# VHH binders against Uncharacterized AAA family ATPase y4kL, part 15

Target 1, 330 residues: Uncharacterized AAA family ATPase y4kL, of Sinorhizobium fredii (p55530)
Amino acid sequence: MARGELMKKLLASYGRDEDFRAVAEQIIDEEEKKNNRVLARTLRKTLEAGPQRTQSAPKALAPLIPFPEAAADFVERIEPEHNRNDIVLSAANVRVLLGLVKEFRRADEIRQHGLKVRSKMLFCGPPGCGKTLCAEIFAAELGLPLFRVKLDRLISSYLGETATNIRKTFEFARKQPCVLFFDEFDALARTRDDSGEHNELRRVVNSLLLFIDNMQPKGFLIAATNLDRSLDAAIWRRFDEVLWFDRPEAAMIGRFLKLKFKNVPVAFDPARNSAALEGYSFAEIERVCTQAIKAMIIERRKQVQERDFNRALQDEARRRAGQARLAPMI
Short names: E, the ipSAE of ESMFold2; O, the ipSAE of OpenDDE; V2, 0.75 times the mean of E and O plus 0.25 times the DockQ between their complexes.

## First folded at step 8 (VHH)

Design s1 (from u9 with S30D; framework vhh_7uia_1; at its last look DockQ between E and O 0.26; V2 from the best seeds 0.00; counts 0 for: pae E 17.0 > 2, off the site)
Fold by ESMFold2-Fast, scan of step 8:
Structure s1 (fold): chain B 330 residues (1-330), chain A 121 residues (1-121)
Amino acid sequence: as target 1 above (330 residues)
Amino acid sequence: QLQLVETGGGLVKPGGSLRLSCVVSGFTFDSYDMAWVRQAPGKELEWVSSISGYGGSTYYEDSVKGRFTISTDNAKNTLYLQMSSLKPEDTAVYYCAAGYSRDFWESYDYWGQGTQVTVSS
């Protein structure tokens, strides 16, 4: 098909997801025929990821992976709201994640040679440092649905239950490729280490650990915990990889600030504030950026002023001071 | 907008050296993470090296570590890849790429046209 005709069809498909996808695939195929392989691949990845990022995307029309009603209190499907351009990761974590992506794409070949594919990860680090966001983006990049499990709720729901019943609850994750994300894994670590806890709580914890051991996901199992230097070795041994999500260093902060202000005019260099933000989590830094942008909008200005950023930073510093007055809850 | 133009490719003998250049226009490259990515005939894209931001960290694929060096010249708005001890396995089209997250280079928004490197023995 002629290029002008394809472009016309693409514009005419505005607001029609199915027609848009068909035309986009024709454009990708034509680029491949012209040996523009990099562009063709980039367009295909954008097409495959793009619809899932829109609020009106027909994700509800895609096959739903059902889970038992009993799990509804502690299992939820996370819809992807972010892409890889929304996260800043350490070099060490990049290396591990890229290795996992490569193994996943070659999983059948690896398994045919009698070798195990890495599928279980433990994300460690203080709150707000990108653990949940990383799991979301990782799942989206692989085209896998993400299911979040809240361990405190799970433990409470399964008092008196067995490992068999827990396994049955998560059988949906074995049937189809997905990412099963265990949030608040700190709850498991605290409960296991607390010798004063009721016997039933320890049994549920041990049943869950046994489930993790025996689970062979078609996709991935990810657990996230706050920095707990005394994590039981029995917990670490269950995972193929342990990734550390520390508070960002100045260089990472600078990149993160550039990401947050990429679509917003600023009258100053945000990266000059990187040193002042050392010790802050990504979530705290994002709040500063968001509040500065809101100030610009409310005041009807066309640029974020340095004073908007400084005020937001002062407000976040006060919020941090307030939170620090509370004793650690672990 | 941002444009990337690679130069410096060519035919080189095994054990030889070659320096690739990528001239960035439209923005300063310190606004983006920069990467070199290669594609050998009939194979998938392979990430080679990255440099994060202005004066940031450098990263290398294990097979090229110690042989390749990524660097920038801010005055010329240019990214370089110095290749040493070249092997036939290094034969590929080399692309300069730019994006906001080096961690998922496969989805970078800006790519050059590529420059051919052939290591022939």
Scores: ipSAE 0.000, ipTM 0.176, lowest interface PAE 17.8, mean pLDDT 75
Fold by ESMFold2, look of step 9:
Structure s1 (fold): chain B 330 residues (1-330), chain A 121 residues (1-121)
Amino acid sequence: as target 1 above (330 residues)
Amino acid sequence: QLQLVETGGGLVKPGGSLRLSCVVSGFTFDSYDMAWVRQAPGKELEWVSSISGYGGSTYYEDSVKGRFTISTDNAKNTLYLQMSSLKPEDTAVYYCAAGYSRDFWESYDYWGQGTQVTVSS
């Protein structure tokens, strides 16, 4: 049979595995008849190996190791949705982060001098002040994948299984350039409130700190915690940098309000309220902005009105007062 | 690749005017804060003016307020520094810089080669 005819049959069999294999065998047999034994052997070996796996197109500086389903047990890939223009950071934090980026970009030169690059960061501060968003944007700026550790899946009633899960997580991160992110790290560091789990939690923390000590990431390791006043000094020493994510002051609030309304028509200057919002977290301020925008949409108005913002602010003040009554004791 | 090229420097008499330009390639202005930083002979680098990559807010060192104006032309991807009422103390090499900081040259990731401004005494 002519080679062209066999190629047409092969293309026509796309998506029909048994037909595809039958045509492939016929092609191999014809090459054997042509005395092309090496080609026939190669084609048969290729057919036995099966279809090639398709890889995702990564944003990383180096090719990504594929994210296997088994590794998903302990880490979650966080897809970047934000960039530098979506966050407001203190000048101090910007300086530190830019220094880390510069160091990472010159990492080969630094290592040639026998020095280590900074790679382990602790983000401290109250909830809702931008720690997770900063980690996302930092990873995106570097072109590195961001992997969040699933703490609830690391912890097990089997003591050896928990240590094994931590080891698997660090081995996954060690094999590729990435940002490994431990959100809510204080859940692991806490030792005071449940005596029934004290020894297991202590062993998890000690195991994690040991892995952090021994790891040289190809990218970064970031831990985020809300327990800045009670944090053990041994934990602080494990990190190359500690960044503080405080509640914003008026100038930062003004920039944040401008950011949140940048693509939304407004009938007033939201930054007028910057001083009145001192003491609020970025998450609380964002909710005020979001609720004001939603009010415009729901009521089918063309612009966010000052009354929409003021109503949202009043609602947030009420929610804040109610949530303070529910805060856990430590 | 990101590049910054300054032009517009030269010799000018006291009280004169000069406009510096910085043509940027490899990124857009709305991605970074842009700044002018100068270095007089034998002196430290001195921040002069900056413009935010977010919202276009402008900032000036006290000694240049009212005399210098920073601006951008997004269509030409160009940063400007309009200088007027020039004084001999303004004599320096002027650098264009880009980064996340408006007040400190050490926070800027990218720098031009500089352009000489000389105000003859």
Scores: ipSAE 0.000, ipTM 0.162, lowest interface PAE 17.0, mean pLDDT 75
Fold by OpenDDE, look of step 9:
Structure s1 (fold): chain B 330 residues (1-330), chain A 121 residues (1-121)
Amino acid sequence: as target 1 above (330 residues)
Amino acid sequence: QLQLVETGGGLVKPGGSLRLSCVVSGFTFDSYDMAWVRQAPGKELEWVSSISGYGGSTYYEDSVKGRFTISTDNAKNTLYLQMSSLKPEDTAVYYCAAGYSRDFWESYDYWGQGTQVTVSS
């Protein structure tokens, strides 16, 4: 096919991921046949770097029933910006998540056997270790819309309206397959432990917990917490699966560094610095990488130098030390 | 279309060496984790080794550690498994696989046709 025809097909396939990929592959093949190997490789790389929408054509998500306006203050839809290639996970988490995906895909069959499908997940770990990112990618893999619920805002709202809003949120989630992501789930634990909080707040929290318990989502409920020790046993029992997002080990750090510098010219092997970053969160490591890259840009260099990385690391270490000073000696 | 094609299998004596190759098409190694999985006669599939698409970290089953080496050549778009000190128990069909997993062979998305490795005196 003439290059022009393939381009037309490519453009026409926009929005149809499978078709788009198929046409893209044809273009790549044609370039290979023309002995344009460099171009073919680049195109292939570009194609693969794009959001690989897993072939399961998300069933045309029924027009998402608009979230009730009243819930807009504490519930937001998160559009997927990342894919599975953008995250580094432990082997354990990968196994669990993949298992959940498989289970979800065969949920009807599982239910026919009188078994329950795992649908409630607790993400535990320090901040910046990829909990939110994982939820996003997980939802994307499933082809489900992701809704983030800000519990702190929900709890701070007028109590009468809060109960109604909670109910509406859960009702909404029951009506359509989706992933509900409860961020800062620690807020619930704090409220329960705080003897000084108004009885009304406790009621709201209890109500929320009851909804979580009774909810049978068509998709998933994910709660993320930074404080695993603060959660009582009763809360843990409400979840079907628990994923731990620990600070990355050296091997994971190495993978992450390679990922972050994948498209950036470097004059050193970033992975060699993995050991120096032990104890840091992915978010912190990302800042180091970003700052190093910025240094390259600012100085109009062609490659990131090891000194850039080291300086960035020093700066991050300083920042971390400062934060530790501010953290209440609890 | 994504394709994996294994080569390099054959008959080898105990203690011998063999190098398996897997040529991939339709994707790049940086997009997936790559693995070798084997199936012995009458046995279940067994994960052997994996290499991460990001960072190139390598993983091995305990039974093959120190004997097998997994590697990639991006220029050739080829995955390798260098096998040394082969044992009769290494006899199996060896499959190349691609996905987002380490030692969970069930989670790999793409598979080759396999290549037979026979270790016999």
Scores: ipSAE 0.000, ipTM 0.240, lowest interface PAE 13.9, mean pLDDT 84
ESMFold2 (binder alone), look of step 9: mean pLDDT 84; pTM 0.868

Design s21 (from u9 with G99D; framework vhh_7uia_1)
Fold by ESMFold2-Fast, scan of step 8:
Structure s21 (fold): chain B 330 residues (1-330), chain A 121 residues (1-121)
Amino acid sequence: as target 1 above (330 residues)
Amino acid sequence: QLQLVETGGGLVKPGGSLRLSCVVSGFTFSSYDMAWVRQAPGKELEWVSSISGYGGSTYYEDSVKGRFTISTDNAKNTLYLQMSSLKPEDTAVYYCAADYSRDFWESYDYWGQGTQVTVSS
C-alpha cells in the first residue's frame, strides 16, 4: 500500500482507538516488509507503551437553569452521557446543524441587522434512528443545558390552562440559552378528533402550538416525532428546519459498526457486514453489536468472533419479526 | 460506496500553472464542504483551501492566496483547484477531502487517493 493511503487512513481513524491501532499495525507491517526493522520495532514499542487514552478533560457542565417545581412532572434536565463520536449522522443533517451552530455563534450580529436567527427544529423519522441522541449531543457540543419535555404529560397537566400559563412555565427558556426538547411530538396528532367532549384537549394542543409560534428561545427549541409525511403541513411550517432521521445507508452502517467496536478486539472486519444490516435502525444495529460483545465476555474470549456477530444478527432478525406481529395488538 | 478520485497532477516549471480535479461519487456533492490538503516530502499534512457546500464561500492558506482558486461544478460532482505562479515549495501530493471542517461536528470524512505535483526546472 502507498504511504499516502496509509496516512489518510491514519487521519481518518483519529479518535477511533481500534481503527487507529489497526492502521498503525499496517504501517508497522509495511515498514517491516520494506526491511526497515529498526523503525518497525520502534513504532511497535511506541504503540504498545502508549498511554491508555485518558479523557483529555471532563465535559464542562452546562450552566444550571432553574425551572418551576410545578413542571417537574413533565420537564427534566438531561445530563449528557454521549459525545459526537457516539453518533453517525447523514451529511445533509450535519450541514444543517453546522449552519445552525454558525448562526447561533453570530446571533447578536444577525439580530443587529434586523434578521431572525434559526432556533426551531423538527426531528422526523422512525424510532431508534438517533433523534433524541442528536438533541443531547447538539446541546452538549454547544455547552447548553438540555431540558426534555414529555408531551403527553404536559398536555394532561395543562387541561383547562391557557397559552399564557404555558408560556409562564417555559419563561426560563426565553431568559437564558438552553435547548428545550419536546419528545413524542406526534402526541399532537392524536387529539385531532371530531367530538365535543375532546374540546379541552384540542384547546391545550392549540395553546401549545401558539406557545411554539411565539416562543423566541435564546438557544433552541427541538421537537421530535416518529411521524413523517402524515404530519399536518401547519405543524411543519412552525419550524425553521425539518431534519430527517432515516434508517441508515450502508456507508453510515459501516461507520457505526466501526464506532461500536472501536474499543473491542475483533477477529473480522465489522464494516463488511453493512449490507446485511440494510433496513435496520441504529438502535437495532446497536443491539446486534452489544449482544456480540456480550457473547465474547460470557465465553471469556479475547476477541469478538464473526460467528458471535452472525448469531446476534439472526437473533435480532427474529426479534424484529416478532415485534411486527405484536405491534397491531399493542 | 463513497469515492473521491483526483487527477491533474504532474511536473511543471516554476511560474507555471496546473489544474487539479476531484470527481466525487456516492453522496450529494453540494451538501459537503470540500477541501484540498497537501503533503510535501518529509513534511506534515497542510490544509490548502476549502469551499463551503451550497454557499460557495472559499478559504485559502496564506501562502497560496492570490495564486490558487478553488471551485466546484455541482452538475458534474467535481471539485477543482486552479494553481498559478507555482513555486518549488508547492511540490507535494495533493488530496481531495469532503467535510474537512473539524471544529464542531464531523460525522463523515472522505479522502481521495492523492495526485503528485512537482514544481522543478
Scores: ipSAE 0.006, ipTM 0.178, lowest interface PAE 10.1, mean pLDDT 75

Design s22 (from u9 with G99P; framework vhh_7uia_1; at its last look DockQ between E and O 0.01; V2 from the best seeds 0.00; counts 0 for: pae E 22.8 > 2, unsure alone 61.1 < 65, grease 27 > 24.2, SAP .737 > .668, off the site)
Fold by OpenDDE, look of step 9:
Structure s22 (fold): chain B 330 residues (1-330), chain A 121 residues (1-121)
Amino acid sequence: as target 1 above (330 residues)
Amino acid sequence: QLQLVETGGGLVKPGGSLRLSCVVSGFTFSSYDMAWVRQAPGKELEWVSSISGYGGSTYYEDSVKGRFTISTDNAKNTLYLQMSSLKPEDTAVYYCAAPYSRDFWESYDYWGQGTQVTVSS
């Protein structure tokens, strides 16, 4: 498309942020193709420096088959609220996820060679480290609907109905490309180790594990666990890939802070405080950021001050200390 | 203002070696994960290698594993990529980047002009 036409489109898209961005990206791409790399880069920087309205997550490409009502208590569709720009991941996880996306896109070719496609992933890490968010964004990136299975509820249900519900869930997932997300997967491990649990519950858990083993999803199965050490070797072997969501190191924290303050005026460099947040989860750090921003608003200041951040951090540290008193060191 | 300046590129024969450097300015270097990405003619940006802040863990694309080494000098605010056993397929413009761009899945944040690496007999 001629540069002039793209410019026309860009101007016409004024006020429509998504359209504006799309056209801007096209312009940038065209400049890149023309080897005007300096211009392309400058444009990209300019685009990125602008107030990024939260781009709506890409809509699932596949028509959604309604989930059976019987499974509604255990399975919920998660609508994407976040995009790839809303998450900070380790370099390792990024590499793995990108690889999985590529593999998925060429799945037919891979299968033609008699090879299996990786489709089962285990997300391991402490709470608040972005496992659920990653699953959401991953599904959205693939254009697949995300279904969350609450295992705790599933296991606690009437045992006779549980087996049926499990079957229905897996049958549903087999019918369409989707991401099936099992949250709190550590609940399964607990049931297996608990000698006091009814034989019937063990049977149900084993049945579920068998379904996982035998399932060949058209999309992905993702299990998330907070307790990696509690999972036996047999469970690990059921998954094609394992992603570790550890507490962020200082560098990741710095990126996260930058992300959280991206659209907020600050009177300090948040990234300089990254070291002080080591040991905290992303969720905890987010809370600190949010509280600091709230302080600015409450006091009707124009910028977040370092004192706001520090106070928020102190408060979060206090909260953490309180929680540690209540929760037996698991 | 964030600035990345890449240097060290050039023409090299297959099997040769190059060392790329990226000088970072305008931010706390150690607080960021850094990466090398490359773009071959007519191709999209490709991730090559990453290193975590504070001299952390290193990661490599499969095609460059064992041949490339990423490192940092925090005192100099400089990122390095030691390339050995270079192949024609390694021909590209190499950029210093933050691995987590606003276009997380397809692009990277880079501020430099890049450095051309050409591997040819």
Scores: ipSAE 0.007, ipTM 0.228, lowest interface PAE 10.3, mean pLDDT 81
Fold by ESMFold2-Fast, scan of step 8:
Structure s22 (fold): chain B 330 residues (1-330), chain A 121 residues (1-121)
Amino acid sequence: as target 1 above (330 residues)
Amino acid sequence: QLQLVETGGGLVKPGGSLRLSCVVSGFTFSSYDMAWVRQAPGKELEWVSSISGYGGSTYYEDSVKGRFTISTDNAKNTLYLQMSSLKPEDTAVYYCAAPYSRDFWESYDYWGQGTQVTVSS
């Protein structure tokens, strides 16, 4: 539809929230189709921020929830750069996440009936399979700020001296709705071989697990780990939900390739390469797509050629072969 | 089989002292970190103090530093918490806690029945 007609509809929807949002979505979709990705993202962020969720200052400069200055070394606020259209999830994970969104929106009513609201998730699976991206998108979907905790730095900050109570450090997360994200939760296992501070490391870990067990956030607590089959069952019991982020199967790869080439002209059907990418992580597949697009740009072509994709795939396969040779040593 | 038994709680006036004991049976605890955790009425569990099984290193929550002392008697498999200068806000059920294993991500899976400490004037 012509811009004039969309603008007319937007003006006519003044005072009608549902009509306004529908027209705004249509304008954003038209900008996406015109390959105006930056503008489309900016408009969607503005629409999602809505008048009902008023903000006094720019989100990037004025965090919704303050946290202790002492925590600034290992806690950071993540500004969402992605939305639900930027991720491919399994049907099982989508179902769980949508259920959690619904419970969150009705949390007061559920609690009024004496029932617990699910608030703690463990994301498990190999690196590059969308765990961190999922946490970001989940927080954005809920309209909640995302705070990422760097576990290596947290553990280091609590070593060598008498430590501050972990619970007190994260009180900000209990008092206001937010998503608290513990990235690289497998750092708990990685610090095991530090013999000089072995006992202090275990104390910090035990305090963190106690914190997770007893925390009842107004929003969510998410932990992400690359450990799957080696995780102690006692760890899983502390979470309301455990979501598995496995390497994608052919159908998910096909959807991901369509997503990555959505606004880039291609001279071939990328989905025909889904079988060749089985066993690859989403990060590896994205690398192949990015390299193919870069080849098009460097050669000043207007379309990604199948040869560009095949070369990128060969380069990634070579990288994987090199990693496999080093895996027993790493 | 594995059990933690706490004793030593009671009613005390502000400024008073109490010594809590936790007898551990079913394992030798000298290689494990042991902790005292408390729960005040209507509140969540709060970590109070821990002691290392390796070197006897001690750690305390800020509000109890200088007032509480954690110690062990390895020959008796007994953990102690000496509490002094008690305040009304120290009123809680105190639990002795021990991990299931020595692994870094282990939690306090073994808890005693708890011992009540009431500080009132």
Scores: ipSAE 0.000, ipTM 0.111, lowest interface PAE 23.0, mean pLDDT 73
Fold by ESMFold2, look of step 9:
Structure s22 (fold): chain B 330 residues (1-330), chain A 121 residues (1-121)
Amino acid sequence: as target 1 above (330 residues)
Amino acid sequence: QLQLVETGGGLVKPGGSLRLSCVVSGFTFSSYDMAWVRQAPGKELEWVSSISGYGGSTYYEDSVKGRFTISTDNAKNTLYLQMSSLKPEDTAVYYCAAPYSRDFWESYDYWGQGTQVTVSS
């Protein structure tokens, strides 16, 4: 049967579930006869996952959702919510980032001399130490759109579809100056060497690394990793710069505490606690600050008291001790 | 509406070469990203190679890299796969596929009828 006739039958079946399923089965059968096995399998899986419940609630018209551009399903644009005044960075990282900004602003002149501009960055460090926030602020300072890759959308149960999704994502990024951001890159790259367990994931990793190797971005590519023992050391050499996001030392903690309390009245010097917070991530320290501020609000006080901070710190220490019960023993 | 027709398959001895062609009938070829996919007897479908419709960037599965070359002739609406140094494990039905399309409101995955490639002593 002609595809156009099946499409007409599908549209005519609106609101009649039995007719819809019958036409859907015909479409799947026709694709099998055309030897379009991948499409037929996809359609059958979609049909079997369809609505299984009967509902008595009044039906509302669903909004018309246009099909997105080729890569839009696989990236999301992140609008900046923060600026450089909202982050504490090490002096070493600031130096590297400023150098990259200067290169980018003079990129045409550098290329006219036959030289390459740095464009591929690896952010390394434990979770909660500012990698994602830094990528957002860096893109905002450059005036570039930030596109975060939706890794869960890139992965498909079908071999060719996944590679095509990756290709479309990189081609989208190549067409405009932008920052393309891969969070949790170590999770994706680590599966490269798994033997036979997830063949589709291994091909995703291999395809991604190939695209990174061959890409010359008009802006930047940033991969963020939590760095563990399974990370292939050769991956580091594929990037033009590596930035380290370690847990803060006391001086950085002091600056971070002053930043978090800058618009909040306090009855004590928060930086006095900098040494007690060594070993904590920025995310953990932020939670202590937030809980102390909430205590002021809940108790209807005009200032954050040192006792509020100390209690929040005790609670965070208890949470960290509980987390150690779940981690591998040293 | 859109039709993909593969040709150029056949029987080849190990180490030989073949060139597969895929003629697209329909709209402007340059709007589609194209791929070659294969299926050996009794095995899963395997992506082989793809080419961007926007910039001509090419991509290859590791086992064929250096041996296979994907290309297009946009004037003829034709996709090619040049296969060299063929091995018995390359024996499969090869499909030309139109993966995700940038068509304004609708995009579909399409596959051709396939062409048999047999590598045998």
Scores: ipSAE 0.000, ipTM 0.101, lowest interface PAE 22.8, mean pLDDT 73
ESMFold2 (binder alone), look of step 9: mean pLDDT 77; pTM 0.788

